VH-VL binders against o27280. Designs and how they scored, part 413

Target 1, 266 residues: o27280
Amino acid sequence: MDSMNVPEVLEIKRIVEESESVKTFIFSWDFRREVRPGQFVMVWDFRDEKPMSVSLIDPVRSEIGISIRRVGEFTDRVHGLSEGDLLGIRGPYGRGFELMGRDILLVGGGIGMAPLAALADEATARGMRVDALVAARTADELLFLDRLEAAGVNISTCTDDGSCGFKGFAHERLLTLEENHDMAAVCGPEPMMFQVMRILDERDVPAQLSLERYMKCAVGICGQCCLDDTGFRVCAEGPVFWSQELSRVREFGRYRRDPAGRRVPW
Short names: E, the ipSAE of ESMFold2; O, the ipSAE of OpenDDE; V2, 0.75 times the mean of E and O plus 0.25 times the DockQ between their complexes.

## First folded at step 17 (VH-VL)

Design C27 (framework fv_marstacimab)
Fold by OpenDDE, second read of step 17:
Formats: structure tokens, C-alpha cells, sequence
Structure C27 (fold): chain C 266 residues (1-266), chain A 118 residues (1-118), chain B 112 residues (1-112)
């Protein structure tokens, strides 16, 4: 048994309030265990276990951050924790983002900005130009703006209600942007990603998209996160996919499976 | 004013090579993906190749893959198409076209004629 | 043969309404990729006529309109004029063809 598959009990070193519903939990990390943007970890609160994207990778401080949105019982419990409390962390798992070229476009919606924030840090550290389209329902739900700005990222915002930036959806804002990039990384609500992907395809911009599915084992065994018609396991072959890969996935942008495995439309 | 001007067309024997150029002006060249589209005499339009704005990604139709190479020099605002192992069926007017933000080809050159004949 | 299917020819009298269909599949128009239309006058380069399904570039009269539904798109021309006699091409994207930009076979419009 790989030691990586055994949860390590870690102390919450620091908690960052990102928004009303999102907290980043920071842990000491041994970077002998490599972690890349786009990969996820399994977070165990000693009752339940959920996959969470890594949103901060700091080799200098020997820290990682996991951003968690409060959406249910598990996340309610986790959000009730304080610095010094314990969580189980196992991983990282999955395929992360690949960086190509000199210019990258990040398109993120809501908590989808979590892995993209980590990617932004890496890209800027490499001297890449990073443009980020950050989308949310309202201004107060926009994530990581200060962090991205501090990193030198060029930010464009859009909100459903127009409270900040472009009034509308990410794909609508994208259509107004004239610049092309060497590649794009996308993460957010799947309907958003589906729209964004098609635009990027039409623009000849290679895109990587991070999917969210219910995961149980995280090691490609249980099949809970299998994508229809391809056999892709989000935990093993993903969660980051190229647009060409997702074009083969029938369910992408159309439906997902709930915890019971039932098809649920978006 | 956006302008695209193709050059390099001419008569070539089968198996020969030809290099097309497209000089662009009137816009920030590096910000736009570019494509080559050809039209055989009396026939319809056929997409040939595309290149991303910064040149990091290239795409080819199956009919030309392995024989044609698209490239660009953003410092010279020029798009290129290196055509090798030319065939009679490659005979066409070759258009340089700019790709818009919407994925359409919003500007076209006047075209340059390529004739492959023995 | 073209990935997108157009009628080879259509005709109409001045002042009439004509439509040109563009039939695709689930891997292009049906996938949700946008459809664009081009007008090519005799002896000239193609010109963008409709972009992103329904939008007209500057200078294109409002008597030209585009629509999209399911796996098909359509170009409508109202108040047909003599200068509209040209070849018309639809264009989209197809993920099954290695990222191909695909054109229809073209439609010759004759004004009677």
C-alpha cells in the first residue's frame, strides 16, 4: 500500500477568509511530495472525505492551501474548524495543468478559481503573461483578486448582476476580449466551461479544463467519477482534461451524476 | 484599415515546393489567429491550416497534413505557408484570412494562385 | 464532399425572400459551435456576411439574416436584389476532424 493513499493528519496552520462562503485552509507540506496546480487532495474530517483542489502551493514557506466552499454538511463542519485543529489529507491525485507558451488565459467561475490561482502563481513565477477572467454571481463572490493582482496577473472580472466588471457570464465577456493566448485553463461551473471551451476551440486556443465529479477512491478503482462513453476517470485521467478529450465526453456540459450515480442535468 | 496581401503563388511541378506569404497590416497581428483557405477552380472553399496568434499552436486539414507547414513572424506581421510535395489537387487560389474573436474569418486577402502541373 | 451540406443552387426574383440551408451534425453545429456565412461575388475573395449565427458585420444590410437550430443553420435574404447574385458559404467548427474549420459546399444564388 502506497503511503500516499493513507491520510496524513495535519494541523490547520492558518485559515484565510476568501469570501463569505469560501475559506482557504493552509497546511505545512513536505515538498518531497510533489504537488501541481490542478491536482486535488482528499480531505478527511474523520467522518467523511471529499476531494478538494489545491489552491496554494508555496515551496518557500513549505505550505499548501485548500480552498473550500461551504455547500453542505461536510463543508459546514470543516468551516467550523479553527487554526490548530486537525484534518486528514491524502494525495495529491489526478492530472494537473500543463503550462505551454508564454501567454496564458485563465477563465474561472466561483470556487473554480481555486486551482487556477495556484496555476497563476506558477505561471507568473515562470515569467509568463497571465490574463485572468474571473467570474462570479456577485462582486462579493469573486475570489483571489488581491492575490492575483499581487502576482502580476491581468484581471478581468464579470458578474451576473453587474456589481463588478462586465455584467454577464464568462463566455460573454470572453467574446469581447480581442487577445489570443498560447493556451487557456478553465475551471468553474460546467455549463460555463462548456461555453468557454467552444469559444476557445473556435479561436484556435488550446484549452485545459478541470472537471468536478463525485469521487470516492481517488485512485481510479471505484468508478464513481467515470465519464460516459469514454471510460475516463476524473480522478485518474483528470481532473484536468484537454478540450479535445472533453469533446469525446457525451455528458460534458449536459449532465452529471449525483452521489447515487443518477444522471442529473445541469 | 485591415489589409491582407498574399504572395508567392505560381506554377510548380508535382512534387515541388512553394512558400506563400501574407503581409498583414492595420491591426495587432499577434493578437489574432490566422488561417489559409484555398479554393480550387470552380470549386468551394476549403480550410487548409491555422495558427494561433502567438504561433504556439498549429492546425492542418488532413489533406495537407505532413506536407504543409504554417508559420508566422509577428515581428514582420507576416503569415507563411510552406507547401511541400505538391500535388495536382493542391491547385487553387490560396487566401489568407484573419480569425475574429467569434471564430469567423472577418478579413480576407485577395488570394494568390497556385498551379501544380507537369 | 463537404462536412456541412448546402443546396448547390437557389434562385429568386427581385424583391423575394430566399433561404439557404446549412446542414451539419452533432459534431459541429449540433455541438453548439457557431455558424458563419460568407458571400463571394464572382472573381472576388469571400466576404464575411454573418458571424456567430445571427450577427451582421458593419456594412451588411439588415435584409441578410442568419439563424441556427439543432444541427442546421440558415441564411435568409429578404428583398432580393440583383447584386445579391453570388456564391454563399456557411462555416463552422468540427471537433471530430482534428479541430477543423469546416465549410459548406457553397450555394449559387441566381437572381432571376
Amino acid sequence: as target 1 above (266 residues)
Amino acid sequence: EVQLLESGGGLVQPGGSLRLSCAASGFTFRDYAMSWVRQAPGKGLEWVSAISGRGGSTYYADSVKGRFTISRDNSKNTLYLQMNSLRAEDTAVYYCARKSNYGSFDYWGQGTMVTVSS
Amino acid sequence: QSVLTQPPSVSGAPGQRVTISCTGSSSNIGWGYSVHWYQQLPGTAPKLLIYYNTNRPSGVPDRFSGSKSGTSASLAITGLQAEDEADYYCQSYDYSLSGHKVFGGGTKLTVL
Scores: ipSAE 0.862, ipTM 0.922, lowest interface PAE 0.6, mean pLDDT 95
Fold by ESMFold2-Fast, scan of step 17:
Structure C27 (fold): chain C 266 residues (1-266), chain A 118 residues (1-118), chain B 112 residues (1-112)
Amino acid sequence: as target 1 above (266 residues)
Amino acid sequence: EVQLLESGGGLVQPGGSLRLSCAASGFTFRDYAMSWVRQAPGKGLEWVSAISGRGGSTYYADSVKGRFTISRDNSKNTLYLQMNSLRAEDTAVYYCARKSNYGSFDYWGQGTMVTVSS
Amino acid sequence: QSVLTQPPSVSGAPGQRVTISCTGSSSNIGWGYSVHWYQQLPGTAPKLLIYYNTNRPSGVPDRFSGSKSGTSASLAITGLQAEDEADYYCQSYDYSLSGHKVFGGGTKLTVL
């Protein structure tokens, strides 16, 4: 086994508070171990290990960032940490985003903006035009707007309650955007991603979608990170999939699996 | 007013080549995906090919894959279809069509006739 | 061959209602892809009549309406007029054909 499958104990160099419920933890990183937008790492707090998408990739400062939303016991413990504290990190794992063409549309819901923020950085560095549709339930849950603006990204927002930008859901806002793109990248709740995928399919925009499903292990040998119908393992064959692959999965956008493998409606 | 004007159709022998053009006006051409849709005499509509707004992505019907190439020149507001290895079954009126943000073909040209016969 | 099935012809008298069906499957309309309708008058190019299941472009009278349910869609024409005599095509997207855009076979409407 190589260094990718052995956790490194890393010091938290800096913490950025993105919102009331989201923090980005920044670590020094040796870029001899390549990291690409769309990949994830396993974060170990010396009790439990959970997969987290990489949200910042900065080879100039030799840093990576990992954005974590506070939703349960593990994430509550990690949110209680301070600069100078230690976490175990192993990876990266999974298939990252591929960039093609001259422009890209990013569609992110909630914490799904985390991997898309890293992708936005790479796309702008390559000279692509980047448009982002950032969706959340309320204005306070919109993430990375300042970072995207600083990168020169053209931003549209929508909130369910209308507290910022378009009042409604991401797919409703997408239908009012007239501009076509060479590709798109989508990350957020699966029902949102399913609606957005169908619209992009019909617009002749190839889309990549990132599935942040519950995962039991990082090397892709576990059954917990499987899709129905096709047998894709998210941690081995994903988390990034082309829309053509996902449109054949009957489970996508309709059901998810809990840790015990039971079907739960979205 | 949105206009699409096809040209380049004509009579060609089987195995021959032909290039169609579509001149677009009245909208920001680079912001829209474009398609070619054909209709054989007395038959229905068949989608042939599509290209994204800035030209980075292309799609083809299985019947034309490897023989046809779609391209665009956004500086000239022009869409192209290069047709090679033409067959009698390719005989049709070829329409240039604009793809809307809803995924519909919201504007169509008048069509140009391609006849493949000996 | 078309994967969306339309009746080859329908007919009606002036002032009546006609309905044109578009029957698909689980890989297209049944998966949730939208349905669009086009009108083709004799000797002319197709024109968009209904988009995204139920919406009318500017200039299309409200006599034309679209609906979608399950694996099928329908175009309804009320107050039928002689000028409505044309071919009508439904169109959707099918993921099983690697994202192929699909048209129905077309329906010839005759106003008797």
Scores: ipSAE 0.792, ipTM 0.910, lowest interface PAE 1.0, mean pLDDT 88

Design C28 (framework fv_marstacimab)
Fold by OpenDDE, second read of step 17:
Structure C28 (fold): chain C 266 residues (1-266), chain A 118 residues (1-118), chain B 112 residues (1-112)
Amino acid sequence: as target 1 above (266 residues)
Amino acid sequence: EVQLLESGGGLVQPGGSLRLSCAASGFTFRDYAMSWVRQAPGKGLEWVSAISGRGGSTYYADSVKGRFTISRDNSKNTLYLQMNSLRAEDTAVYYCARKSNYGSFDYWGQGTMVTVSS
Amino acid sequence: QSVLTQPPSVSGAPGQRVTISCTGSSSNIGWGYSVHWYQQLPGTAPKLLIYYNTNRPSGVPDRFSGSKSGTSASLAITGLQAEDEADYYCQSYDYSLSGVKVFGGGTKLTVL
């Protein structure tokens, strides 16, 4: 077994409250171990293990951040932790985002903004123009706005209830944007991503989308995150996919596998 | 008013090269992807190539891939199509078209005729 | 051969309703990509007639309408007029062709 597959016990350096349901846990990181936006780590609380996207990559401070939304027992426990407490981290795993062009569009929904925030930092550091469409159900659930603004990102918001920005869904807001970009990165609810992808394809905008699936091994062995018909493993070939790749995935935007392997609709 | 004006068409021998230009006006050129669409005499429309607003991404039909190069100069509001290794089947009216936000072509030029013949 | 299939020709008398079909597949219209329609008068460049399945650009009469269902789309023209005699093309996107725009073969509409 590769040493990379053994969780490293790390101390929570600090915790940032992003929203009522989302916290970012920051850890010291040895950047001899490369990490890229779009990659994920396995977080181990000594009872259970879950994949989480890296939302902060700071080589200057030698830190990474992992943003976690409170959605179940595991995340409840993690959200109960304090600075100085310990977590196991193994990784990073998966294929991250690739940057190309000069102008990039980020489309994120909810916690999907986590990997995109990291990507935004890299893109802006490279001198790219970054536009971000940040979507959430309500204004209170919009993530990383201050951080993105500070990075020089041009932000457009949309909320289901209209409490902030455009009232409606991300794909609807996207249709109102006249500007086309050299590339797009998308992450959020799969139905959102599906609609956004179609629009971007029609616009001939190369798009990368980060998928979320139940992952167990994170190393492409167990098959838990295998996508139907293609054999793509989200943990190995993904979680970032090009739109052309996802176009071959029958289940994309339509259904997923639950922890028991059953097909469940979105 | 949006205007697209193609130029550069003409008669060329097989294996020859030609460069088409499309002058755009009446809109923010860099904000829109552009495409070339051609129409052989008496035939239907065929998509040829597309380029993103900032020029960072290009796309080609299989029929022209490796032979044609799409480019743009946003400072001059001009779209280009460099056509190399031209073939008889490339004979067509070539239209410059602006891509809308919906993936349609909302504005077209008048077209420029390219004839490839020995 | 075109990825999208249209009838080569349709005809109608003035005042009648005519429809032009555009049949695709699961890799284009059936995938959910939008269908657009263009009108090309003789000796002219194509003009956008319908965009995003059902929408009319400014200046297009409401007697033109578009619809989409399953793997097919349709253009309907009511109150047919002599000036409607033209070629009509549907257009969509297909991911199986390396992500390209695709046109139908075109339909010649004759007003009798």
Scores: ipSAE 0.205, ipTM 0.729, lowest interface PAE 2.5, mean pLDDT 93
Fold by ESMFold2-Fast, scan of step 17:
Structure C28 (fold): chain C 266 residues (1-266), chain A 118 residues (1-118), chain B 112 residues (1-112)
Amino acid sequence: as target 1 above (266 residues)
Amino acid sequence: EVQLLESGGGLVQPGGSLRLSCAASGFTFRDYAMSWVRQAPGKGLEWVSAISGRGGSTYYADSVKGRFTISRDNSKNTLYLQMNSLRAEDTAVYYCARKSNYGSFDYWGQGTMVTVSS
Amino acid sequence: QSVLTQPPSVSGAPGQRVTISCTGSSSNIGWGYSVHWYQQLPGTAPKLLIYYNTNRPSGVPDRFSGSKSGTSASLAITGLQAEDEADYYCQSYDYSLSGVKVFGGGTKLTVL
């Protein structure tokens, strides 16, 4: 029921400028409400609310961080806020990443590194070896490299234009990495995730992928969150899915749905 | 350089058990997923089982699920296949194979023959 | 069809060209999974011949080539030699079979 979901009005304690288009907003958090990497919260600016992945989970400081890319009206307004301003936060929602095995490969594209940065912290705290492939169009769009380095993560970078690391796309860089892993976690543009998933399937690496879709309601079933042929609800059953679940979805990486439900090619 | 050497095959009664081993050399064993692929006499290739590089994930063909267990000891550079409740249909040459970063089986052992017969 | 289909046999004379087809479906090759090819000489283990659709391992001559289009792949052998007489297998991945590595049934190449 919607009446059971009340946004808590929280003060923005700190803002970290990750890039020209990305900011991390940090709030005090009561960890009686457990938060796990891969989960999201609904961010309310008192006009609209949007789902945002949690990018920092710090129970020692009692803080969470939410990284937001500037892409439209809502995010433009939120980016205009200052430390001390208020936002409504409710959640967390969704299934988080599950960790298994002794090592993990993270593959992140752009803002998709945000939930993976939180996952890297948890994986290293559990004693797992963490390798990260961080991809972006340009060097200026590579995110969270300092956080990953501080966590002891082994980092590979790639940029479309060759301005940092490997020149090319994430899946091209992945093919040149000979090391196998017990699992992988992937987050980024869906075409990138589809290419990476296929390679990991063939390499005998079980992968979890974080799929962000337009969401109308965080706690309810929404038609706009459903995937073809599976009936999965991203806000209730996602946003994190195993590759085996996604490999059966005709639309994953091939096309998307507009608000009218029509197929729109990538 | 890269070598894979299988052992442990032989004649076994239906319902019996065998453990196959594959000794690997010439590469960093823990960095590669490994598989078992079998071939019945006069028949084609059939993938049986796979294991991730550090052993955290395992995969099985439906025909062997619940009866076979794949494992590895990275300190000894050795891959294993524990085969239980063996059936006549399991009679085959069993190959140890390395999985490349491209998803191919880039190196194969010589194979070890498993015969399940009364 | 979720399994890869190959012709059971193909034949050619020395110096000629032959092709071996590998027909899949939308759940394997058609989904974008790669195709690899293996050569098995009588009494020996399979050897990787072509990987990731078109690539040759070191030591494989360029008269062997691979291609992939739609739901199918093809192995081409030009300048046939007697030593090419072998069984050839294609291999891909199929998500509809609980995510399994699938092999074609094999093609016996006979050189006259």
Scores: ipSAE 0.816, ipTM 0.920, lowest interface PAE 0.9, mean pLDDT 88

Design C29 (framework fv_marstacimab; at its last look DockQ between E and O 0.81; V2 from the best seeds 0.77)
Fold by ESMFold2, look of step 18:
Structure C29 (fold): chain C 266 residues (1-266), chain A 118 residues (1-118), chain B 112 residues (1-112)
Amino acid sequence: as target 1 above (266 residues)
Amino acid sequence: EVQLLESGGGLVQPGGSLRLSCAASGFTFRDYAMSWVRQAPGKGLEWVSAISGRGGSTYYADSVKGRFTISRDNSKNTLYLQMNSLRAEDTAVYYCARKSNYGSFDYWGQGTMVTVSS
Amino acid sequence: QSVLTQPPSVSGAPGQRVTISCTGSSSNIGWGYSVHWYQQLPGTAPKLLIYYNTNRPSGVPDRFSGSKSGTSASLAITGLQAEDEADYYCQSYDYSLSGPKVFGGGTKLTVL
């Protein structure tokens, strides 16, 4: 546990190309450091360090997988790495998802499916019934479909352009799904999560939502991941929050903060 | 055709107990959250309790929390409300209502009257 | 203490247009939660009239319409008919309350 706050340098064991813009990097992992779905790690490329969600948790094979979308200089450099190359990993950090009841709805947008894929594995291993609504802009950006199918997850898809499944936004597809669930887990673009949370509230479905914020220390000291009006630290009290906790957060779904702490629109 | 039929209402003294039932037909019962909504004589509608489709989550209005218990038996397509420690202010018609995917109460039973009086 | 405020009564002559308001707050309608409307004929159970702000269930005539703006919603009835005489309730969700499914106080519509 002494190494949780110091990056451990690990070799990339395997790289899975999930889409044109998303790769999963797989590492050997000592599960004395327990990892739970919804927790994150800090990935260090020897120049910069960014939080990334864990998408694969496999204690039997002693492996974790970290799915990374190419969006800027850091992720471009990481995407340029090969098997055998090194990355620093520290963590895990944060509060993960908690499972309850006998069935669960997953609602994931884009890379937000990464922590939900890990959760789906845990839920199916517990014998829960799992439904997933997988959303993206286009069909080629839908993530983890084969993996979810192999796990026995019931999949509904939606795409903004209608190239696969329902044409429209995730919350619009959700309104057409009549089945009620014991709980839900939601991760994706924050405007999507806000709309989905409202619907789940109205349906009496308790929901957990995973937020992304700028992080520096990852242990709750620097204050960079704080939510307005509550003082919640995403890295310590989150990144997974219950919908009740988020309903009183004025910034949720409204705006975000950049690395300098400046308020910017979604 | 969706049908909801409440039963089990009647006259009961303060502090007493009563169990309401709602028989459901015409839809896949386990797929829908269900609620109890009540209406005191001459008054408006008040939501009382809700239960998820497969029964894993329950919710209660503050006015009944700790005294009422909602449950369902999906093998019998039946919703229940166990009401304990009844008070005069619990006097109302109790409706069984289905929760739609839009969050509305799209189907209602005809109600069963509960009167709490000495 | 109704969270959603409706006028206690409205009236109109046959053929006229009437509106029924439903005024909420930033924790319910203003947060973005949906508004639903129910019609309750005398001696009967409520019936869903409008759902998700503007949608009509099958069998509800198009002379009934709903709208939502800001923290308020409105039910409009055109071509008023005698059978429209009923109580009308709006309903929404309020995240700030322990009993978050909230109804308006109800509006009695009288057809003259």
Scores: ipSAE 0.699, ipTM 0.883, lowest interface PAE 1.5, mean pLDDT 89
Fold by OpenDDE, second read of step 17:
Structure C29 (fold): chain C 266 residues (1-266), chain A 118 residues (1-118), chain B 112 residues (1-112)
Amino acid sequence: as target 1 above (266 residues)
Amino acid sequence: EVQLLESGGGLVQPGGSLRLSCAASGFTFRDYAMSWVRQAPGKGLEWVSAISGRGGSTYYADSVKGRFTISRDNSKNTLYLQMNSLRAEDTAVYYCARKSNYGSFDYWGQGTMVTVSS
Amino acid sequence: QSVLTQPPSVSGAPGQRVTISCTGSSSNIGWGYSVHWYQQLPGTAPKLLIYYNTNRPSGVPDRFSGSKSGTSASLAITGLQAEDEADYYCQSYDYSLSGPKVFGGGTKLTVL
């Protein structure tokens, strides 16, 4: 067994409350183990294990951050933790985002902004121009706005209820933006990503999209995260995919597999 | 007012090369993807090539891949199409077209005729 | 042969309604990609007529309308006029061809 597949018990260094339902847990990290935006780690609370995207990569402070949305029993327990408490972390795993060009568009929805925030940091550090379309149901669910602004990101917001920015969905807001970027990175609800991808394709903007699936092993052996008709494993070939790859995935934007492997619609 | 003006067309022998230019005005050139679309005499429209606004991404039809190169100079508001190894079937009017936010071609040039003949 | 299929020709009398079909597949229109329509008058460059399935650019009369359903799209022209005699092309995106824009074969509209 590879040592990187053994969870390391790490102390929560600090906790950032991003929103009512989202917290970022900060850990000390040995950067001899490389981590890239778009990759994920397996978080173990000594009872259960869940994949989580890395939302902060700070080589200067030797820290990483993992943003977790409160959505179930596991995340309820994790959200009950305090600074100084312990979690098991193994990884990172998966294919992260690639940066190309000079101008990049980030389109994120809800907790999908987590990996994109990390990508924004890297892109801005490289001197790229970063535009971010941040979407959420309501204003109070918009994530990482202050952080993105501080990094020099040009932010456009949209909310379902119009409480902040454009009233509507991300793909609708995207249609109103005139800029044509060198590439785009997308992460959020799959129906959103599906709509956004089509627009970007039509605009000749190469796009990378991060998928979310139930993962167990994280190392491409169990097949739990296998995508229909392609054999793509989200944990191994993904979670970041190019739009051309996803165009081959029948289930993308249409349905997913639940923990029991059943097809469930989005 | 948006304007697109193609130039560089002419008569060339098979195997020859030609470089087309498209001068753009009336809009922020770098913000828009651009395409070349051609039309053989008496035939329909055929997409040839596309380039992103900043030039970081290029796309080609299979019929021209490896032979044609699309590029742009945003400082000069000019789109280019370098055509090498030209064939008789490349004979067409070549249009420069701006891509809208919706993926349509909302503005077209008048076209420039390319004739490949021995 | 074109990825999108159009009838080679359609005709109608002044004042009539005509429709031009654009038939695609699951890799273009059926995938959810938008359809656009262009009008090309004789000896001129194409002009955008309908964009994103149903929208008219400024200056396009409301007697032109677009629709999309399943793997097909349609252009409808009501109150046909002599000046409408032209070639019409549908256009979309197809992921199966490495992401090219695809045109229909074109339809010659004759006003009788």
Scores: ipSAE 0.872, ipTM 0.930, lowest interface PAE 0.6, mean pLDDT 95
Fold by ESMFold2-Fast, scan of step 17:
Structure C29 (fold): chain C 266 residues (1-266), chain A 118 residues (1-118), chain B 112 residues (1-112)
Amino acid sequence: as target 1 above (266 residues)
Amino acid sequence: EVQLLESGGGLVQPGGSLRLSCAASGFTFRDYAMSWVRQAPGKGLEWVSAISGRGGSTYYADSVKGRFTISRDNSKNTLYLQMNSLRAEDTAVYYCARKSNYGSFDYWGQGTMVTVSS
Amino acid sequence: QSVLTQPPSVSGAPGQRVTISCTGSSSNIGWGYSVHWYQQLPGTAPKLLIYYNTNRPSGVPDRFSGSKSGTSASLAITGLQAEDEADYYCQSYDYSLSGPKVFGGGTKLTVL
């Protein structure tokens, strides 16, 4: 009786439109199955199953939220659902973020802000000072700004096109932020995370980075999510890794693996 | 202006202990990571230890790990290095240095001499 | 062997150009980590001379410049002056070391 590996059929309680392409689906949750920021669940639409990061953890309301970007057939179908419809949820899986110290810098790109929004809630509840650097290609793709503000987070934004905040990439904006932090958490495209990690390494800020590459092997037995140099399994040892672990991996920020296991540049 | 002033150096026997202090002024101390960097007589620079702005994270060179402890008191704008089980190889000028947002050591104190000798 | 290799000494006459190399590897400069340069006048503490590969702090003359390519970095000094006689250190980060903040061995610059 491994209840973690059996999907529970849950009713969609509420849907929040985060942007044109992103929705957060909110479910009642029994917190006898503890969920931590940085963990993921498998979402089953009764045809296909996909891993999704938990973006809201609310034990007071007994709710979890799962933020989904519309990128393909599965996510298109899920985006077509309404409040009251059913989805299968199993998990949670993976190791979550660890919090230490008195302050934290969050650096998120696009949908990578989803697990960081849940982390922001936990960090503020613990009395930590939270600064967030929220990055996207355009202003319309900046996510969770209202939620972060409501949580008391100090927000900096950057967009590639300059439509909101600093004009440029996350790592360029990070160099202009003079304040040091006890730790950082980073989630977004791997090239962004690689650049940010390098700067945080040099700045004496320990960073945790979330890799959400191949998570189809949610119980950690699949080799598809292994990184080249060390054999780390994202679903077993991740998706959250310390920067010191990732800096040893030749694939991080430079390559990915296709379904046949071949190296493909980003 | 940014000022860093080290104190606490001196002559100590092998196996002894010393506590170094660095008094900081002219900037918001809690917003910067701080380091200790040492230089043996006639030799080059060696990074020893670092601490994050609020003190939540600490780092050590292998040569001092388990013997030295870095700490800070942000209410007093002061950085510390507790040095235990001192060896002749620890003889050096110890510099307090501020870490910039670019990862450089942008300000240095004048240094304090630690001599480990019988 | 040092993690970052500098020539132990360089020399030049007043008005000449000298270049000091800093040779690293794939785990430091070659990984994309930045290079900083420090000047140490005799009997004094080190002073930041160049940061983040190419940038000068306020008060550093434009005779000093930094560059970085592949696994190496260089400090160039043009219009060499007597007061430039000092030790010069490069500094970077090496992810393969538990003590990752690394300095070059230093280069003693002699003017004439």
Scores: ipSAE 0.807, ipTM 0.921, lowest interface PAE 0.9, mean pLDDT 88
ESMFold2 (binder alone), look of step 18: mean pLDDT 92; pTM 0.941
OpenDDE, look of step 18: ipSAE 0.808; ipTM 0.899

